# VHH binders against q89az9: the designs that were tried, part 30

Target 1, 320 residues: q89az9
Amino acid sequence: MNLNGEQKSAVLLALVGIDKAIEILKELSIQEIENIAKCMSYMDVISSITADLVLSEFCNEVRINKDQNISFINNNFIISLLKKVLGEHHAVLLLDKFKNQKNISDNIKKLNLINPEKIVSLIKGEHPQIIATILIYLNRNHAANILSYFEDNLSLDIIRRIANFSSLKKLGQEEFVKIIDNLINKYQNSMLNQQGIVTAVELLKLIKRDQETKILTKMFSSDKVLAKRIKTKMLEFSDIINLDDVYIRRLIKVFPLYELSEIMKVEKEEFKKKFYKNMSLENTNLIKNYCSKKIFISNDLIQKKRNNLLNSVKKILYNS
Short names: E, the ipSAE of ESMFold2; O, the ipSAE of OpenDDE; V2, 0.75 times the mean of E and O plus 0.25 times the DockQ between their complexes.

## First folded at step 14 (VHH; framework vhh_7pa5_2)

Design j03 (at its last look DockQ between E and O 0.01; V2 from the best seeds 0.00; counts 0 for: pae E 20.4 > 2, unsure alone 62.3 < 65, placed apart)
Fold by ESMFold2, look of step 14:
Structure j03 (fold): chain B 320 residues (1-320), chain A 123 residues (1-123)
Amino acid sequence: as target 1 above (320 residues)
Amino acid sequence: QVQLVESGGGMVQPGGSLRLSCAASGFTFSDTSMSWVRRAPGKGPEWVSTITGSGGQTSYADSVKGRFTISRDNAKNTLYLQMNSLKPEDTALYYCVTDSYDIYEILSQYQHWGQGTQVTVSS
């Protein structure tokens, strides 16, 4: 069914409730009020499909103008209005759809606040159609950032599915609600597990060195994944020189050269040699030039930069 | 993978009856609202009836109310449409679908259609 603007307004006013409808009508011209009232007088029943289409269009208009705060009517009033306008059967069907829409909207808001890298880890195992559907509903910049983390072949498949999604309508609303709920639960469980790992690392640092070694060795035998996570979290700056060259080369690609040169100025020659072996002659000469200058760097600032380097190393090792 | 297979169509004289079936697989049938939609020759799709996942609520287009009965058997993953007092205007290709609406601007829906079963009412 294609409704004109007056018909859509009539449906929306019926759904909003008499007190709010009165307030809205007061803002309209006499001719507009007459036109809408005429539409309302001839509209005895609104199908759940028609009501959903009009509500969806209205909700999108509201979201586009997000600086305008709009207060919606409480559930009891909405239920009574819908039963009066649509009859009990259609009202129940529409209310089920509203519950699903609200759940999806709330969970999408949560997903928009989650770091793109964590979203990728949560959805990378999902079917490409599910990934495409999630990305359609996320903030465009957020979705683009997430998409950039996928391999080119998968990214192409996802884009193809996004381009075709509206024309085919392949995923049921109830099934999508379940998928999104599961993703949010996985995220929350991941956050609880991360807190537990931090606590475990703090406890391990407080016990005797020989007990720490015994516990980690036994853990590696029984749960390699957990042991790897704990060991990576415990990594210290002094361990960097002992890394395989492949990781040093990866680090050089992502870590700012200027910050690296500041760190190199205060480090031992063996540390410098490890990095020089893995970088271009041009960059090596730039660092050597910086190191020869008489520039003072405060101990507080250099410790911050050393910590930044260590965190980059941890990120590389954790993701490998 | 979602699959919907309609059956039970055929040729019937005016006033006759038919019972349509839709076998569903690839999703949690009992949680999903189901609908019948029909497409008459040369016309766009027309909603016929909807039933909630539990089967507790049903709804019908005015053109079929009192003549058609929608039902489901969640143990068999099967949707039914009992059509009585058939009229020539009921002649159409009948589809079962998992959703009855689309939220184009906030939420895109993945809607599944069967292949359809032809119902022809003529003398």
Scores: ipSAE 0.000, ipTM 0.099, lowest interface PAE 20.4, mean pLDDT 72
Fold by OpenDDE, look of step 14:
Structure j03 (fold): chain B 320 residues (1-320), chain A 123 residues (1-123)
Amino acid sequence: as target 1 above (320 residues)
Amino acid sequence: QVQLVESGGGMVQPGGSLRLSCAASGFTFSDTSMSWVRRAPGKGPEWVSTITGSGGQTSYADSVKGRFTISRDNAKNTLYLQMNSLKPEDTALYYCVTDSYDIYEILSQYQHWGQGTQVTVSS
């Protein structure tokens, strides 16, 4: 493991939660706290593998889902932790030191580590100029992957904006950093909020199907929102064909046809039929025509598209 | 002085339609890309749609794709937003705003906004 002791400590503190972290920090000197906090500020993005290794080394007290690609140290967590341990005044002073080191590059580095699909989900509602600006600073491959998730007209607009981009002024940089921070925070919050659900899903997958169904049914009666969250998380791509046609119709309305076509090109006939019966003849023919074309799509790209579709379905189901 | 005046908002039932208008003055309208942005209660501004100065290119947020259509009449210096199949989630104050290739202008108070027109979708 390439992490030093301070870095490992930072990871551990982030993973064990604020309450335990506070107890640990109470036993440390101010200098040690500062060093660890500094490390935390630099290690805002931690891979799931790294996290798992650290946890294992520290007796695996907190289990992290291996399926999560990236975990972030939440800035709010750091702030709260430092305030509780050092007091408001000292915390602010320390944080100010770290803030002054924050630059656009650091924030972009964080974004470069986030899955393209998740990035898209975070930025798709932003103004195209913001999207363009983000893509400009991202790694080229990463940016390209992200761009591929946008529909043609929006992509064109984004590219046009990129082409017309000259420089980011200082004032613009400051504002841009704020936006990126906000996006990262949103991402972190989403991950944290789902941690429990992920654990629940993992457990439910390990139990007998009948028992799972019983539990979820009962849960649905008592807490519909939670049950929906769990159910949607449990949904796999292969389950799409079993969905009610009403949801397929809703999906077709919101999911880009071209992307659906790409997916259908590699899917089984049963999958295709499920969609064809729920769409117009015109669109069906468009997809069929596309499927007949000798276009190579990488497996990775297909998987990304599948995930997009699945996410769209999940969203529909959750909101139903 | 740049002026943008939105109109056409109102209350409609889900599935209903509205057409928003924005009267623009104080700048060369045909040379300026325009956008619609909306702000729902308790939420930040959300980009809805953009149209280029010539009207040749349009883009939409995913949330409104297929339902909303942005257009413009440069002879009348007017921007439009046709909203079909309205949903409760579309409830917001809708703003006409100038577009820019400068992110600072987009993010700062330098972007020109109208007063907004209220759209309420409720059963």
Scores: ipSAE 0.433, ipTM 0.813, lowest interface PAE 1.0, mean pLDDT 82
ESMFold2 (binder alone), look of step 14: mean pLDDT 78; pTM 0.791

Design j04 (at its last look DockQ between E and O 0.77; V2 from the best seeds 0.71)
Fold by OpenDDE, look of step 14:
Structure j04 (fold): chain B 320 residues (1-320), chain A 123 residues (1-123)
Amino acid sequence: as target 1 above (320 residues)
Amino acid sequence: QVQLVESGGGMVQPGGSLRLSCAASGFTFSDTSMSWVRRAPGKGPEWVSTISGSGGQTSYADSVKGRFTISRDNAKNTLYLQMNSLKPEDTALYYCVKDSYDIYEILSAYKHWGQGTQVTVSS
C-alpha cells in the first residue's frame, strides 16, 4: 500500500466516524490537523479495499477489533470535521486553500498530458509572466519542450521570469486557477471541434460524391477555413495520385527522399509515375535503385510511412 | 500611485500605420519591464509585446512579429508601439502594462484596465 502516514490517518479518521475523529484530532497539533485535512481533501472516494488494508494495518499495530463501521470521506464530512476542530472561520480558509491547490494540481496534471505544440497554441497569447508561471508547475521535460517552441528573446524573458519566481500568493493562486481552467476549457473545446469535424467527414464520406462536392464548394465560399479543415481531413493516401503536380513538387521538397523511397517500393507504378514526373532525374534514379533492393519492410512500418507522407501532404494543403 | 495613460490610437486602412504612446508615472520607469496588451471585441486579453527596463530586450507575439516595434524613452517615462502593416485583426483596445514577477500584479492590472487606446483597422 503506497499511502503515506497522513493519508492512512485520513482514511482511519474517516473509518472511525466524526465523533471519534474529533476526539483524536483534539490531541493533534494544528499542523498535523492541516496535513491530514489536506490529504482528506485529495481523497474523493476511498475504496473498500483501501479501507480494509488501512484498518488491518492499524489493528495489527493497536490490537483493536475489526468490527467497526466504515464511513466514507466526503466533502461534507471534511467540512464538518474541520469546523468542529478549528472553528468555522479557520475551517473555511483552510478548505479554500486546499481547493485551490487541488484545482491547480488537477489542471496541471491535465496540461502535462497535452501535446507541447498544442500547449503553445493555447498559451502563446498570454503574458510572458503567465507563461512562465505555467511552465514552473509543469513537468520539467514537458516545460522544456514547450519552451523550445518560443523564439529566443521570448524564451530568454520567460527563463528570466522563472528565475525570479518566488511563490504564488493566495490571490495569485486564485487567479492562476482561473487561467489554467480557461486553458483546459479551450483545449476541450478544441477537441470537441475536432470531433465534430471527424463526424462531418464521416458523414460526407457516406453521401454521394456529387452532393459532397456541392456541400464543400458552398462551404468553401462561406467558411474557407472550415472547408479546408474538412477537405484536409477527408484526404486519404489513395488521393495523393490525384493531387495537382504543384503540391507533389512541394511535397518532394519537404519529405525525406529515403522515406519516400520506402513507400515507393511497395506502391503501384501509377503512384511512382506521379512522383517521378515531378522530381529530378537524379532523385528518380536513387529511388529506382532503392526499389531494386531486396529489403523487407513490415506492413505496419509501411503504413506508418504512408501516414507520414499523408500528413505532410495535409499540411501543405492546409497551408495553401 | 501607478498611472499609465495610453494614446495614439485611431482608425486606419489595412496596410496603414499607427504609433501608440503610453505615459507612465508613479514608479521608477527605467527599472521596469513594460508590455503592450490588446483586447479585441468579444475576446480575452492578448499579449502583444514586452520590452525590458533598459530597452535592450524585446519580444513579440507571433501575430505582430515583423510589423510592430516596441520601444521606450526612459527620460520621458514613455512607452511606444509602432504598428506597421496593420490588419483588420489588429483592431482592439490597446493597453500599456507595468510588468511584474508577480502574476497577481499582472492579472490585477488586467482587471483594472485603464482607458486604453482604440485601434481600428477597416477598409
Scores: ipSAE 0.817, ipTM 0.956, lowest interface PAE 0.5, mean pLDDT 84
Fold by ESMFold2, look of step 14:
Structure j04 (fold): chain B 320 residues (1-320), chain A 123 residues (1-123)
Amino acid sequence: as target 1 above (320 residues)
Amino acid sequence: QVQLVESGGGMVQPGGSLRLSCAASGFTFSDTSMSWVRRAPGKGPEWVSTISGSGGQTSYADSVKGRFTISRDNAKNTLYLQMNSLKPEDTALYYCVKDSYDIYEILSAYKHWGQGTQVTVSS
């Protein structure tokens, strides 16, 4: 007979099977679930009578659209089906919830692929509740790595917020989508800017030295931040000896002494002297003792350690 | 109706100190965690510090750790931020927000922030 939208929804949910019905019901309010459950109770009597009619309505909608061979049909088809079967009010509510959950899920997958250190740099200014909410949705190991970058009291605060978190309400889901989108956009823009800097460095290396100097000089005058990023990226290992002692002292504080000793064993005396004048006598003697030993280090390993040292220098200069 | 009124800003030289206050009304202050947030010129909101309702738990952004101290007087419904060793980078409009476990409530507070209190650190 004449079925209202809730009755049609109950029939369709029964037809799609328990697994999909559970997914759909999780997206509805408690009152909506109760209304549909009441209709399903009536289906114990009615569904045999009306199942073919509801299925025919569904199949006819599929036949109308089967000539389309474009993926865009999926969105329009689903929208039309939900509006026709469930009624416009319930279809709108369900579509809003699906959009938010899909968007969150897709962007969370992207965040799980991003280096923890980069995520920390992107979120460090956010309110602890926002950080906590992001971490709840990430892979546990990934979230733990990110959390390890925060100071103890902040980490404790974040853990308390995670422990007290129940779920994102509809309005919170809308705001969370915006937060996650902005985070992904900031990351992508950072990567595009870094690729642009890599390209600029390659071009600067290929032009004549007099033009390279002129361009860098003008850049330091007009855009000091950009010029510093480019100069830092152009930095070669041989340039380390020419750094201000302040940077050498910072480097010694953060770079593992054992790895520094391995590098020192193969480097020139001028390089060693630059570091020794910035070290304690104790650490200097430890390195000199290591250098006097007959220890072999492969060329491949020492080159990796030289690159690690250079990258540490670049981090110090970039963050200055 | 929740009302938060910030005061205590001003101009100081680098290395100087200021104490900010936030007078709160319209809710049970002693049961509620509170935060300080700042907005530098041309920047978005930056979280500074949070304090629990009892005052027993505090947390700080790395940029202010060791220089700023958050505190509260629950008898006076007042939140404080003691700012020492001020740097030019601390120049911003400072405002207080009511804390929440719901990010919608936090972001709504960001949208409805009042005048705040201006801190300017220049040499």
Scores: ipSAE 0.549, ipTM 0.883, lowest interface PAE 1.9, mean pLDDT 79
ESMFold2 (binder alone), look of step 14: mean pLDDT 82; pTM 0.828

Design j05 (at its last look DockQ between E and O 0.78; V2 from the best seeds 0.00; counts 0 for: pae E 2.3 > 2)
Fold by ESMFold2, look of step 14:
Structure j05 (fold): chain B 320 residues (1-320), chain A 123 residues (1-123)
Amino acid sequence: as target 1 above (320 residues)
Amino acid sequence: QVQLVESGGGMVQPGGSLRLSCAASGFTFSDTSMSWVRRAPGKGPEWVSTISGSGGETSYADSVKGRFTISRDNAKNTLYLQMNSLKPEDTALYYCVKDSYDIYELLSQYQHWGQGTQVTVSS
């Protein structure tokens, strides 16, 4: 375990108990108290292994019985400690500062787990400075994926704002907490709504085809938006050749030509013909040249590329 | 003190056009990026467009791209939004925003709603 001195101090103070910790903290500067309190605010539970390691290091300089005082660091401990040392008003102010920083960190971890495409749909109406601030706090790879969904002019603006960012001030942290909380709430509500559509799609795939057609036809007349969402979710790779040429042309503009070439090499002529009639002569010749080469691509890799193509089609249909 | 006064709103039929203006004072307008933001009834703020201080860089929300044009006249300290091919979903209170890299300064402008210019698109 490789703890720094402030982290070791936080562990030791928790082990000695609140009354003795208060006496020790009274001998420290305000800055030292803040640093230790920050370490404590990020710690949930001290494992017996961690406690043993810190205590063993301390015992090499002073012999101390680790059984005297063992405690868990939690918000109640921190709150009680700060109130007794600094007084209630200053403790509340300091705790609010650390709470905002921790809340941002915890909620950002949640956002890093959410699909980039879903985050884009949640933030696309926000001011570019707000988008830029969110991206700064996200994992770099995650933020890069999200940024790739924005068109060039907006992406340029966002990158410029990121380049000019240094840190959030206290009042900005309070506003950012509200923004991040709202995003998580919107995501959770979206997940509940999407679960119903997924269930409906599963049921429609299991019923008889003539009954499926009747239900979808009636749904298109009564609620076209819902019917479109369900139909798009039901789309399969084999359905791509039946799409209107407008969608194929849109797909060709956004889908990597190299990946399309790999898919074309293994697909039937009917599939290839659908795409060739919607491509430039230059791109058609590039794909035909690739297809004529004796290159083998594994079934697993081809299936992944087919799924990527299908997902691009679904995005185009949903957004059209 | 910073003052931003929007004007040019009104009622138009779908497909119509309007030009919004924002008179700015109390800061160096030519050094400052500016944005248009709108709020439809019962909805939160929605970013519409941003223009750099020089006017050389513009960006638009997908919902308005190709229909709206943001511009500025730094000699007159005035920001503009030309809105063409208006749709019922463009109905909102429109206001201009002084851009900031500080999100608190940016968002504090949203809390002083009561200014702005109403755009209503209905048949």
Scores: ipSAE 0.482, ipTM 0.864, lowest interface PAE 2.3, mean pLDDT 80
Fold by OpenDDE, look of step 14:
Structure j05 (fold): chain B 320 residues (1-320), chain A 123 residues (1-123)
Amino acid sequence: as target 1 above (320 residues)
Amino acid sequence: QVQLVESGGGMVQPGGSLRLSCAASGFTFSDTSMSWVRRAPGKGPEWVSTISGSGGETSYADSVKGRFTISRDNAKNTLYLQMNSLKPEDTALYYCVKDSYDIYELLSQYQHWGQGTQVTVSS
């Protein structure tokens, strides 16, 4: 059982019912009550299995006959319990505190799962104090990665703010929750939009090419940004050879030569020619020399490199 | 009482320039980092730029980098924002913000917006 003592106590109190729970809580300190209440607030739904396990453990310890009356912890139960024990005013304050903390925690957990680049895109428009506050709550490694995307002066300012951070006051917590919630919503919306684009691309790939071209052309005239997003998403590795030389030249400037060499080793001559005509003789010779070497590279690794190149191309096209 | 009064906004064509000013009172200006924040119609607040109390350190949002310059005159208790190469996307109400290490103090300013100064970039 992965529950700690306070969590088990919370479950047990829920199982014995509100009247008995109140009697038990009267014997506890305010701090203990607060701790247990906090645990209750984090436990939205207790499964019957968990309840049974906790009850069984308790019965074994106290050698009491098992009572099968199971109650579920819900917000109303917690509220009623705390109101009876602490009074209405104190109960509400405590619950509000827990609610805010939980909301922060839940949203932070979500943010910890979002890649650093996306996080940066979401928070870059926020005041540095807000950014600093967010980073304080994130996992350290995640926060560090995110911080690395900011310019030196901004990073310095953020670190300074972090260093001077004391605590998030109640009113600040409320506002902070709103900010994080908004960020999460933005993220979710962006994901939905991305899914939409993916769906659109899938559909476009299934229709005749002539029709696809017509649709995208018209779209480009009415919504250039959307059209670019779709076109970029539709781009495959095999399409790179058909790109305008201007994009190939841009690609060569930003893509590591060694990695390009690895790709070229397995690619057709037509692909090589497309790049050679757009790079220096020196670099061409370097690649040719590399290609002449008997080096084994796995198909998986090659595919990864191809994807890297494709992503670089997509980035260039999207920003063009 | 902290008072911040923004000025210098107006209507300009794309590529034009404006210089915003913020007169500050009610606190030790030279010891306080200051920021510009803007709010476009239908959008939330967007951080624009921050300058340290001494003026030695500045930071900018990506959207304004290379175009905007934040500065301050501590003797005059005035914050400035030089805006060059203005774009339609820069159209917004611009606000001066007193920075704080207390997020509530900072965010309270977001809840109680002053008048700000309107910047409109239109052809």
Scores: ipSAE 0.806, ipTM 0.954, lowest interface PAE 0.5, mean pLDDT 84
ESMFold2 (binder alone), look of step 14: mean pLDDT 80; pTM 0.815

Design j06 (at its last look DockQ between E and O 0.79; V2 from the best seeds 0.00; counts 0 for: pae E 2.004 > 2)
Fold by ESMFold2, look of step 14:
Structure j06 (fold): chain B 320 residues (1-320), chain A 123 residues (1-123)
Amino acid sequence: as target 1 above (320 residues)
Amino acid sequence: QVQLVESGGGMVQPGGSLRLSCAASGFTFSDTSMSWVRRAPGKGPEWVSTISGSGGQTSYADSVKGRFTISRDNAKNTLYLQMNSLKPEDTALYYCVKDTYDIYEIMSQYQHWGQGTQVTVSS
């Protein structure tokens, strides 16, 4: 037989038992309760076939609500279950253990995805035992890459600590959770700080030039560090010719000569002169020789080389 | 039981020198690796240097390498940090730390309310 919504509700309430039925009825209007109660009062017996059909329909509805938050297992459910089975004291102890182990596992997965050089910058001020413990939990190739950034004596110390490691005790696990949470937070703040600078640069590039200059001038007065960071990130290729010669000389020392030759072939004579006065006669002649040859370089490749040069300039300015 | 008392801090000009001392008691000092850590104003703990129990192995943070020298006198149960070519960035409270393989013991020492020894480098 075909059941309406009130009849299906009556069947379901009967199947979940009186305690749960009370909870459900409290969420209904008085009229809805009256209608369901009337349906229940007219029902003599619920056949097993009817019960199975209503339960099957209910279970199907639960399965198809995948786009909504449906959970029969949440923290409160797990807490209640464990308290009933183990007693309050053991439940709390076991939950703390699971929480710490879960936090460590999840955060280690995040750390394994972070660039080794970035991890080094985050941990370089930590005690060697803390560094050693972090490396023990990371993937071996990842840990080896990170270790390669440390000086020999420190690396030796870290390896000795790793060799003497067995496992973290409960108090050590609690501290390790705090340590790796802090590392993840420092990483996230570093990314947010970089995003803020990127956003500021994008906005400054979009406003009028006189407003841009006014804002940066006032910023240099109030916060020189921030102003320098923004100005460095705003640097364009055309700005390279205006750099002090000392930076040009540093750039020449670290940038591949063959790539510089490719860039010089396309650039204006004023750009070339800026570099020539800052390099050896031998290197100048090598570049001039390259520029005289009939060598084709695509626009895409030239732009990549120009970007590489600009990035080298930014590194010199940012790190100095 | 374990007692670590730092001393030797003070005010110096940039480029100056100081020698910090740490008197240790309550444990077998000669068997124990020791570390110096520092805490700059408004910042968290920063590891500076570690020395093995025998004194034969040392390591330094990049920020102090070549300028600081860690040493120990096992007869006097005393740890030292010779700080040369001091910079304003070295301004901090300096603490000695009993080194262990137990990160809880290390982090507990970082959370002590002890005084340390203040190093101030200003022009």
Scores: ipSAE 0.532, ipTM 0.872, lowest interface PAE 2.0, mean pLDDT 79
Fold by OpenDDE, look of step 14:
Structure j06 (fold): chain B 320 residues (1-320), chain A 123 residues (1-123)
Amino acid sequence: as target 1 above (320 residues)
Amino acid sequence: QVQLVESGGGMVQPGGSLRLSCAASGFTFSDTSMSWVRRAPGKGPEWVSTISGSGGQTSYADSVKGRFTISRDNAKNTLYLQMNSLKPEDTALYYCVKDTYDIYEIMSQYQHWGQGTQVTVSS
């Protein structure tokens, strides 16, 4: 059982009912009540199994007969309980505090799961103080990774702000919740849009090529950005050999030569020729020398390298 | 009372230049970091640039790097934004923001926007 003492207490109070819970809470300090109430606020639905386990443990400890009257903790119960114990005004204040804290915590958990690049894209338009505040609440490693994407002067400013951070006051918490909520919403919308693009690409791949071309051409005329996104997503590794030499030259400038060499080792001559004609003789010879070596590369690793190259190409095309 | 008054906006063609000013009063200007924020139609506020109280440190959004320069004259309690190579995407209301270490104070300024100065970049 992964519940701490306060959480177990919260469950027990819910099980005994509001009237008995009030009597018990009257014997506790305000701090204890606050702690238990906080735990209750974080506990959405308590399963019957959890309730039973907590009750059993409690009965064993106090050697009382098990009398199970299972109730579920809900917001209304918590509100009613706190209002009766602390009064309406204090209860509302406490609940608001808990709500904000929970919201922050929940949203931060979500942000911690989003890749650093995406986070940067979401927050780069925010005031540096907002960025700093967000980074303070994120996991340290995650925050550090995110920070690394910012330029030196901005990073310095952000770090300075972090260093001067004391605490987020109540009003600040409220604003922070709104900010984080907005970021999460933006992220979710972005994901939905991405899913839409994926679906569109899947459909386009299933139709005749001539029809696909017509659709994309028309789309390009009406919505260039969308068309580019779809085209970029549709690009496969096998399509690289058909790209304009200008893009190959750009690719060669940004893609590591050693990794390209690894890919070329397993690729057809046509693929090699496409790159050789767009690179220096020196680099060509380096790749050829590498290809002549008897080095074993796993299929998985090769595929990963291919994907890296493809992603680089996609980036170049999208930004063109 | 803190007062910030923006000026210098206008209509320019793409590639043109503008210089925005912000007259500040009601606080110790030289000790306060200042920022420019803009709001385009239908969009939320976007941070543009920040300058330290002394003017020794500046930072810019990626979208304006190399084109915009933030500066200040502490003797005149004035913040500036030199905008070069303007693009249609730069079209927005520009606001001066008094920086603090409290997000509420910053966001409060966002909620209570002043007049701002309109920048319109159009051919």
Scores: ipSAE 0.830, ipTM 0.963, lowest interface PAE 0.5, mean pLDDT 85
ESMFold2 (binder alone), look of step 14: mean pLDDT 81; pTM 0.818

